VH-VL binders against DNA polymerase sliding clamp 1 (pcn1). Designs and how they scored, part 33

Target 1, 249 residues: DNA polymerase sliding clamp 1 (pcn1), of Pyrobaculum aerophilum (q8zty0)
Amino acid sequence: MAKQVLTYIDAKEFAYIIDSISVLVEEANFLIRNDGLYLRALDVSRTAMVDLAIPKESFEEFPEVEELRFGLNFKELKKLLRRVKKGDKISMEFEEGRVRIKLIGKSVRSIVVPSIEVVGEELPTPKVVYTAMVKAASDVLATAVKDADAVADEVKFEASEEALIISASSDKGEVEVKLDKNSELVYEFDVKEPASARFSLEYLVDITSKTSKISDIVTIELATAKPIYLSFDIPAGGKISYFIAPRVE
Key: E = the ipSAE of ESMFold2; O = the ipSAE of OpenDDE; V2 = 0.75 times the mean of E and O plus 0.25 times the DockQ between their complexes.

## First folded at step 20 (VH-VL; framework fv_sonavibart)

Design x1 (from w1 with light chain T91V; at its last look DockQ between E and O 0.91; V2 from the best seeds 0.82)
Fold by ESMFold2, look of step 20:
Structure x1 (fold): chain C 249 residues (1-249), chain A 131 residues (1-131), chain B 103 residues (1-103)
Amino acid sequence: as target 1 above (249 residues)
Amino acid sequence: QVQLQQSGPGLVKPSQTLSLTCAISGDSVSSNSAAWNWIRQSPSRGLEWLGRTYYRSKWYNEYAESVKSRITINPDTSKNQFSLQLNSVTPEDTAVYYCARDEGSPESIEEYFGPDAFDIWGQGTMVTVSS
Amino acid sequence: DIQMTQSPSSLSASVGDRVTITCRASQSISRYLHWYQQKPGKAPKLLIYYASSLQSGVPSRFSGSGSGTDFTLTISSLQPEDFATYYCQQVYTFGQGTKVEIK
């Protein structure tokens, strides 16, 4: 069979992308099409979904294929990625039933992992009409959800015409973070209709912590009692994003 | 035991409004896990989802693109029912109309892919659009 | 967007036969497929949800299988009361139906 290779010039950024995906899942399917690399996965509890799209133009090398699908377990891949250094590239060479993954720098370090069968691929996009959008510094969101996690297992997002309020309360205390629409940490603020929803903190702390290493900016979209949509533009091109289902009041 | 009971006229003239009502017993139209649907069945189109209404901290409506400009579905919490209004009907709207419940989990992402299985159906109302 | 195609459009079978009906989606839908039975003059009745889960009160001779694009409803031993049309459904789309006739 013909050799099929993709190469991503910034291996450290790719490692952050893998870390971000692995918050929700230990294994997932990647889909290579003629225009890019895709992944969509749902966590085991079905409360959160991750979506990755990286256009082929973001790669130094990209396979010439109609479609190539492969599943990876992230444990072994992450062991290799811990050794990534500034300036390293990462390549993936697809063979029958296996993938050769290389870090290419001053030396070449590699592993070969099996292509595995992963259940639950080809998920639809959640159908939500969002009424509020806030684009803000990603580390501010990460800090807000971490503060909420210290006092509760759920966080409330409230978007009004004036601000986005992120809050939590329990017997341990109360936390409120206010992102005023005119704050220098808020880059865009578009609230067509006020929105309010509550979410589990189970994944949010790790999602926001890991993705802040990829992008300084998060786009937050809300609608009352609907999944929150968090998206992060990848500097080299593409996007990683998340849907998290609301909690019922 | 949850039951859906439909009512409304079975003959409508072209260009008029089709109006049907679905009464709910054993559940609430404002249930936070249910959604209330209208589905029709005709020889030319088979089973066709038209839209739904549901309560999740506020009322939501979702309509099929094929009828979106003509359809309204309204809940009535005081009577525990929901209605269908379809404006400007033509003979293509001749069908058996069903109300149906889909019940799922709003705390799952899967809920937001669209309606889940329709587990409870009304008895059906044959509506003929004819001069 | 997703089209559902059932096969066959109709079939005739004897009491006791194993009956298999297939549903194909135009693109993968994972496990989000449901099966309904409809008798003449009656509303559809849910049989199977999420491809293989049996609805409460449905006889165990009904089973569902499949994932991705290909799904199957099986009646292990056809009974006279199983005369009906069977539909698959995902999201907003229904299959065109499979009519099962008892001789």
Scores: ipSAE 0.758, ipTM 0.849, lowest interface PAE 0.7, mean pLDDT 90
Fold by OpenDDE, look of step 20:
Structure x1 (fold): chain C 249 residues (1-249), chain A 131 residues (1-131), chain B 103 residues (1-103)
Amino acid sequence: as target 1 above (249 residues)
Amino acid sequence: QVQLQQSGPGLVKPSQTLSLTCAISGDSVSSNSAAWNWIRQSPSRGLEWLGRTYYRSKWYNEYAESVKSRITINPDTSKNQFSLQLNSVTPEDTAVYYCARDEGSPESIEEYFGPDAFDIWGQGTMVTVSS
Amino acid sequence: DIQMTQSPSSLSASVGDRVTITCRASQSISRYLHWYQQKPGKAPKLLIYYASSLQSGVPSRFSGSGSGTDFTLTISSLQPEDFATYYCQQVYTFGQGTKVEIK
């Protein structure tokens, strides 16, 4: 039987992808289909969901399979990826019950990890009709969220026809970041109806900080008291996206 | 305990509007942890979800594609009830109509997959569309 | 759209029998499946939610299992009051029902 091999050219980028996913889950199943690599997982509290989609064209080598599922422990995987350097490739060879991971750079390192069977839940897509969409520099969002985290445990997103306001307040202080629709850091701005929602900062800080290392642009979709949708385009052609459930009063 | 009481006519002529009301007791129509649904049942189409209304800082409505162009679900906070209006009815709309509650957790992503389990049901209303 | 298929459409059983009803989804739905019991002239009654959780007040002889595409409702020992039609539900979609009749 021919070896099934998956090779991602930018191992560093892949490491960041793993970092971004691991914000919500310690382990998850990847799904290889004939058109790409996929992952969808909920955090333990089921308040946030991460979705990964990388088309096969983003890979140097891609398995010729209809479907292949494999689970990885991200904590252990990250330990393996700590020494990845710029320019390295990452290759995964799938064997029965295990995955051989090759880090290809100035030298080739090969390690074998078990393919764990994570209770594979194919999760539905959240059904949310969003009324506001803002495409902006990802670092702006990351900074705003970080600022909010300094003063509160929750952050408020308010979208109007004129701007997106990210704010937080507590006895420790107040933070307000205003993204004007005409700002140079706002690339697209479409608000059909004003939207307002609050979210826990538990994951947002790490999500935005880690994903901003992968993508310079974030798409924010908002609806009143609905999950916020954050999507990040991966330079190689994939997408990482998040749903974060709102906080209710 | 939560109860749903349905009311409305059981006979509607073709092309007219089907109207039903569901009165809520033991819970609020504007509860941020519940959604209020209409479901119908017929021998030809089985159990069919039609739509729901719910309050999450604002009112939201979701409708099945099969009836989206004809259906309206309206909450009435003053009476703690919600209604169903189905326009331009045909004999295919003949069915037993149920109002039902699904309890949700707005702070959970799972709520947004769609309606949850329907734990409370009205008594049902047989609606016949006939000339 | 997800299709739900129940099997069998109907079955005959006696009091005390073990009854098994199957529901199959056209695609994986994880554990997001619920079971209902309906008696003639009555509204459906929730029995099992999220594949295996027993609704409050439902006898322990009812149980649910399964994940992904295949689910099962089991009545360990059929009682006279259990003769009814049973439905599975996934979010917006219901199965066609399984009628449990007395033999």
Scores: ipSAE 0.820, ipTM 0.903, lowest interface PAE 0.5, mean pLDDT 94
ESMFold2 (binder alone), look of step 20: mean pLDDT 89; pTM 0.930

Design x2 (from w1 with heavy chain D116E; at its last look DockQ between E and O 0.91; V2 from the best seeds 0.85)
Fold by ESMFold2, look of step 20:
Structure x2 (fold): chain C 249 residues (1-249), chain A 131 residues (1-131), chain B 103 residues (1-103)
Amino acid sequence: as target 1 above (249 residues)
Amino acid sequence: QVQLQQSGPGLVKPSQTLSLTCAISGDSVSSNSAAWNWIRQSPSRGLEWLGRTYYRSKWYNEYAESVKSRITINPDTSKNQFSLQLNSVTPEDTAVYYCARDEGSPESIEEYFGPEAFDIWGQGTMVTVSS
Amino acid sequence: DIQMTQSPSSLSASVGDRVTITCRASQSISRYLHWYQQKPGKAPKLLIYYASSLQSGVPSRFSGSGSGTDFTLTISSLQPEDFATYYCQQTYTFGQGTKVEIK
């Protein structure tokens, strides 16, 4: 019968996307609709949410379906993706109870993995009215978060009219990174109202490290004592984004 | 243990302001996990959420679009209470008004989908709007 | 604009009957649906939260199930104190109610 095939031209970028999602979850459902590929998942502790949307125009091949839902275990998928070479495409053919995944380059390498049943319905979008937005170089954020992790378990984000300050403090020391609104590494700066919140570093180091391989630019949105929203535009189209709940003090 | 006690007049004339107060015992109006809601009930509209106030490092208010231009909900930390003010009332505002707590987990993403379950309710105040 | 539709709007039952009430959301709301009981002249009382979790002090004859758009409240063996109106709720929105009356 008609094949249900999805082909992404940049297998390496797809591997980075999977790496980024797997920071939060070991398995999740992908949802294919007539307009794109979607994923939304909470980590086990429900403190962080990842949201993926890739429009069908970003794919070389895209299934003609009203809706196709499949679950994958990322441990097994990542084993295959370690074999990705520069210039490879990745193709996924959906069969009953399984997915045939091919890396298409100078040769074709394939594996068949089970399509698993992952419990969960489509999650709502967090309702947050953000008062501060900063668009900056993603590696600057990744470095700031990594520096904070060296000294503490939590990081503070403070947006003022002049700058975004990322700081951490403990008995081990103090770290402060200031992103002045006029910095060459700050591309947009819109603070309607100052905002301050603290976040666990549990996921932030890996999130920012892995997503900086996908996008050179991060959009950071803050409101006082509300989840931080981090979004990364995918070069081929689409977006991967995260909500991380604040710590209470 | 947590109790909500409502007070306020039961009769309000059209075009005036409806004012109600909800006193909290066993919890704090500035609780970092709670939010304090007003909900009304009428035969024509059933149960209708009006808005809430809560403290998360600062005070936040959220109001239903249907009343957003006329409603104010204020906390009073010194009396451990929160109030409802609904301006320019009409007979269509006649209802039983309840205060209610929803309690969530601000360190969980789920808290930010909107109000949680309403686990504690005030006794209700019948408010009639008529001349 | 998420709408919550309950069915039936009313039902008649006898003590000991199994009662099932349905709530449908116009869009997926995952598991974030709650059930309330309201007796005349009283405030609503929370029974079930997150579709299936029993509130403390609620008898085990009450149960909830479902996710996404379709949810049910079940009373396995109706008791005299269970004659009331039942409401579902997600975030900002309540269903219109289901009245359970004595037959």
Scores: ipSAE 0.802, ipTM 0.875, lowest interface PAE 0.7, mean pLDDT 91
Fold by OpenDDE, look of step 20:
Structure x2 (fold): chain C 249 residues (1-249), chain A 131 residues (1-131), chain B 103 residues (1-103)
Amino acid sequence: as target 1 above (249 residues)
Amino acid sequence: QVQLQQSGPGLVKPSQTLSLTCAISGDSVSSNSAAWNWIRQSPSRGLEWLGRTYYRSKWYNEYAESVKSRITINPDTSKNQFSLQLNSVTPEDTAVYYCARDEGSPESIEEYFGPEAFDIWGQGTMVTVSS
Amino acid sequence: DIQMTQSPSSLSASVGDRVTITCRASQSISRYLHWYQQKPGKAPKLLIYYASSLQSGVPSRFSGSGSGTDFTLTISSLQPEDFATYYCQQTYTFGQGTKVEIK
């Protein structure tokens, strides 16, 4: 049987992808289809979902399979990825019950890890009709969320025809970040109906901080008291996205 | 305990509007953790979800594609009930109609996959569309 | 759209029998499957939610198992009151039902 090999050109980027996914889950199943690599997982509390989609074209080498599922422990994987350097490639060779991971740079490092069977659930897509969409600089969101985290455990997103307001308030203080639709940091702004929702900052800080290292742009979709949808375009052509369930008043 | 009591006519002429009401006791139509559904059952189409209404800081409605253009589900907070209106009915709309509750946590992503388990049902209303 | 297929469409059994009903989804639905019992002239009654959780008040002889695409409802020892039609449900879609009749 021919070896099935997956090669991602930018190992560092891949490391960041893993870092971003690992915010919600310690382990998850990847799914290789004929058109790309996919991952979808819920956190333990089932309050957040991460979705990864990397098209086949983003890879230097891609397995010729109809479907291949493999699970990885991200904690262990991250230990391996700590040594990734700029310019390195990452390859995964799939064997029965094992995955050989190669870091290809000035030298080739090879490690073999078990392919774990994570209780893999093909999760459906949350059905949410969003009324507000804002595309902005990802670092702006990350900073706003970080500021909110300094004063509270929850953050409020309010979208109007004029702006998106990110705010937090507690006995420790108040934070308000206003993104005007005409701001240079806002690339697209479409609010069909005002939207307001609150979210736990438990994952948002890490999600935004880690994903901002991968993508300079974030798309925020909001609807009143609905999950927030955050999507980040990966430079190589993939997408990482998150659903975060709202907090109930 | 939560109970649903249905009311409305059992006979509707073609092209007219089917109207049913479901009264809620033991829970609120504006509950943040419940959604209020209409489901019908016929020998030809089996059990079919039609739509639901629920309150999450504002009112939301979701309708099945098959009836989306003809259906309206309205909550009435004053009476703690919700209604079904199905316009332009045909004999194909003949069925037993049920109101039902699905309960979930809006703080869970799973709630947004769609209706969850229907744990409370009305008694059902047979609606016949005939000239 | 997801299609739900139950098997068999009907079965005959005797009191005390072990009865197994299967529900298959056209695609993976994880554990998001629910089971209902319906008797003639009555509304469906929730038996099992999320594949294996027993609804309050439902006898322990009922059990659910499965994940992904294949699910099973089991009645360990059929009782007279268990003769009914059973349905599986995934979010917007119901199975066509399985009628359990007296042998």
Scores: ipSAE 0.850, ipTM 0.911, lowest interface PAE 0.5, mean pLDDT 95
ESMFold2 (binder alone), look of step 20: mean pLDDT 88; pTM 0.920

Design x3 (from w1 with heavy chain A117Y; at its last look DockQ between E and O 0.92; V2 from the best seeds 0.81)
Fold by OpenDDE, look of step 20:
Structure x3 (fold): chain C 249 residues (1-249), chain A 131 residues (1-131), chain B 103 residues (1-103)
Amino acid sequence: as target 1 above (249 residues)
Amino acid sequence: QVQLQQSGPGLVKPSQTLSLTCAISGDSVSSNSAAWNWIRQSPSRGLEWLGRTYYRSKWYNEYAESVKSRITINPDTSKNQFSLQLNSVTPEDTAVYYCARDEGSPESIEEYFGPDYFDIWGQGTMVTVSS
Amino acid sequence: DIQMTQSPSSLSASVGDRVTITCRASQSISRYLHWYQQKPGKAPKLLIYYASSLQSGVPSRFSGSGSGTDFTLTISSLQPEDFATYYCQQTYTFGQGTKVEIK
């Protein structure tokens, strides 16, 4: 059988993708379909979900398969990806029980990692009707969340017709970041109904900080006491998105 | 102990509105860890989920596409009950109707996949649509 | 929409028999499959949730297994009170049921 090869042009970007996914999970299964690469996983506490979708057009080489599943340990993979340099390509060759990863740059480095059988969980899409959507600069969200993390363990998102307010409070202090709908940092603003929800900052800080390295724009979807939906468009194509369950008030 | 007690007429004429009520004891209709469902059962359609209502800082309703245009599920906090209204009924709506609770954690993503398992059921109400 | 198919639609068994009922989903549903028992004139009763978790109060002779698309409900030793119809359920969808009758 011919080797199945997956080649992503920007190895550094791929490393950031892995880094972003690894915020929630230490290992997960990738799914290669005829139209793209996919990953969906819940964190151990099952309070957050990450979804990755990269169309085949984003790859220089793409396996000709109906379906191929392979699991990777991200902790170990990340160690290997530290060797990635700007301008490198990353290629994965799928063998029985293992994946050969080539870092292609000034030289070609080949490493082999085990293809693990992660207990596969094909997760459904959360069913949430969102009433607020805000598209903004990703670094604004990352900064706001970081500020919130400085004073509290939870953050509150409040969307009105006029603005999105990100706030946190504790005995350590109070933080409030207001994103006005007319702000230059807000690209789209659509609030059909006011929305309010609280979220743990456990993953949110790392999610926003790491994904901001991949995408300059974040889409925030909010509904009262519902999971927040964060989506990040990958420049090469594809999308990373997160659902984070709300905290009970 | 959580119990659900159903009430309502068992006979409805075509084009009229089917109305049922489910009284809750041992739990609150506005519980933030429960959802309150209506499910029907018929020989032709089997068990069919119709919709649910639940409170998460605000009230939410979810309906099956098959009945979405005709169905309304309303909570009544004062009586700790929830109701089913199905408009413009036809003989195809003849079935045993059940109210049921699905329990979940709002802090879990899994709750938002849809109705979970139904651990508490009402006694059922046979509703016949006939002229 | 996800289709749930149970097999068999009915079976005859004797007290003490091992009974196996299967439920197949049209697509992978991970472990989000639940089992119910229903007796005539009564509401369904939850037996197993999340494929293999035994509901409180349910006898240990009931067990569930499976993941993805194929699931199984097993009664290790059929008792007189176990003659009933069994249903699998995934979120919005129920199976058509399996009637366990006395041989």
Scores: ipSAE 0.798, ipTM 0.895, lowest interface PAE 0.5, mean pLDDT 94
Fold by ESMFold2, look of step 20:
Structure x3 (fold): chain C 249 residues (1-249), chain A 131 residues (1-131), chain B 103 residues (1-103)
Amino acid sequence: as target 1 above (249 residues)
Amino acid sequence: QVQLQQSGPGLVKPSQTLSLTCAISGDSVSSNSAAWNWIRQSPSRGLEWLGRTYYRSKWYNEYAESVKSRITINPDTSKNQFSLQLNSVTPEDTAVYYCARDEGSPESIEEYFGPDYFDIWGQGTMVTVSS
Amino acid sequence: DIQMTQSPSSLSASVGDRVTITCRASQSISRYLHWYQQKPGKAPKLLIYYASSLQSGVPSRFSGSGSGTDFTLTISSLQPEDFATYYCQQTYTFGQGTKVEIK
């Protein structure tokens, strides 16, 4: 009987968040707890993980529950979110076996989708000791990754005391993007130990292009031959982040 | 087939260093898909993971917090083995010590949740710490 | 750290009995739970990985189930060679063991 509704004031930002998650998965479990909204999902090939945390303070309305878990398929939700206009809010009302999703603006547009069972519960956090961290303009990373994709299927990240180098090479050509620690587009640079790893571009292009719509800043963390960690602060509060496993040499 | 053969002394005096080796046959200590672990077993602590060494473009070591200040695990590629050194031992370090392989999947996020399962074990070495 | 608790700590059973052993995690560990058999004087032997996957060479009378916090190892028809201590494990943490004895 208690009203189980959450309302996010910026529906367009929420749409970008959903779009970013759906790079890896078509369906996932959301977890609502007393302190926020959470999602963690592993793609089918188990090579990439997305992690979302939005504190309850970022919502206009938030359920008073100990814990509420629901799975959603994103296809119908994304269809509704295509209709987002500036100033719209989005709300989700949780009912027995279903979720009513509303886009609230000048008029109200809604859909009802089933709550589905998605395999997997809380996944562990990857345990990586990172030795290099770079905060930079997110569109710089998105451009570097897109340039790498034009020539290769894999990209190499190399962090040294002086710079982060993003490079790719194939018979089609070579790309190298250097983010010097003193560049105006590099906001923080902390390299305790040089790091080098290669990653598939399969998800990186879409991850970086979609998340750059959410945040102007990316935090990049590296360790040699370990998953890259990319995190993006959400303006309304919270964070969306990704682990991507390395390619073997 | 992969086999692990342990060697080292079974009696160590308090305050000294416990030193064991584990020889690998049928696999390489520098395999980019495996990690090489030490695990001990005692009545008071049961099975207790101590640490591991592995090669992923460079050598990595990971140690349990309970022994981190006293433990070293070293690979030896020329002998295809890895060692355990545990400094400043006390009677509480009395245990059966095992080496073990966990088979990794470095291109999967799941590898990085911690050690996976231990599919190959050495025969065990009973180490008594006593005066 | 995540604590692993096995139940029961010991049990007595006869050849042919169905035996069930449980392992509980202090927080969710998804499917990342593994089972081992250990006989006196021997190293542990992997039986089940990822909650339900049977290791090569392990008899099909062994099975595992569960996800999240509650996991079960089942021996459908106990044989004489199955009298041993059984351990669950997640990452670097092991359960305290369940001893299966002849009755």
Scores: ipSAE 0.741, ipTM 0.853, lowest interface PAE 0.8, mean pLDDT 91
ESMFold2 (binder alone), look of step 20: mean pLDDT 89; pTM 0.926

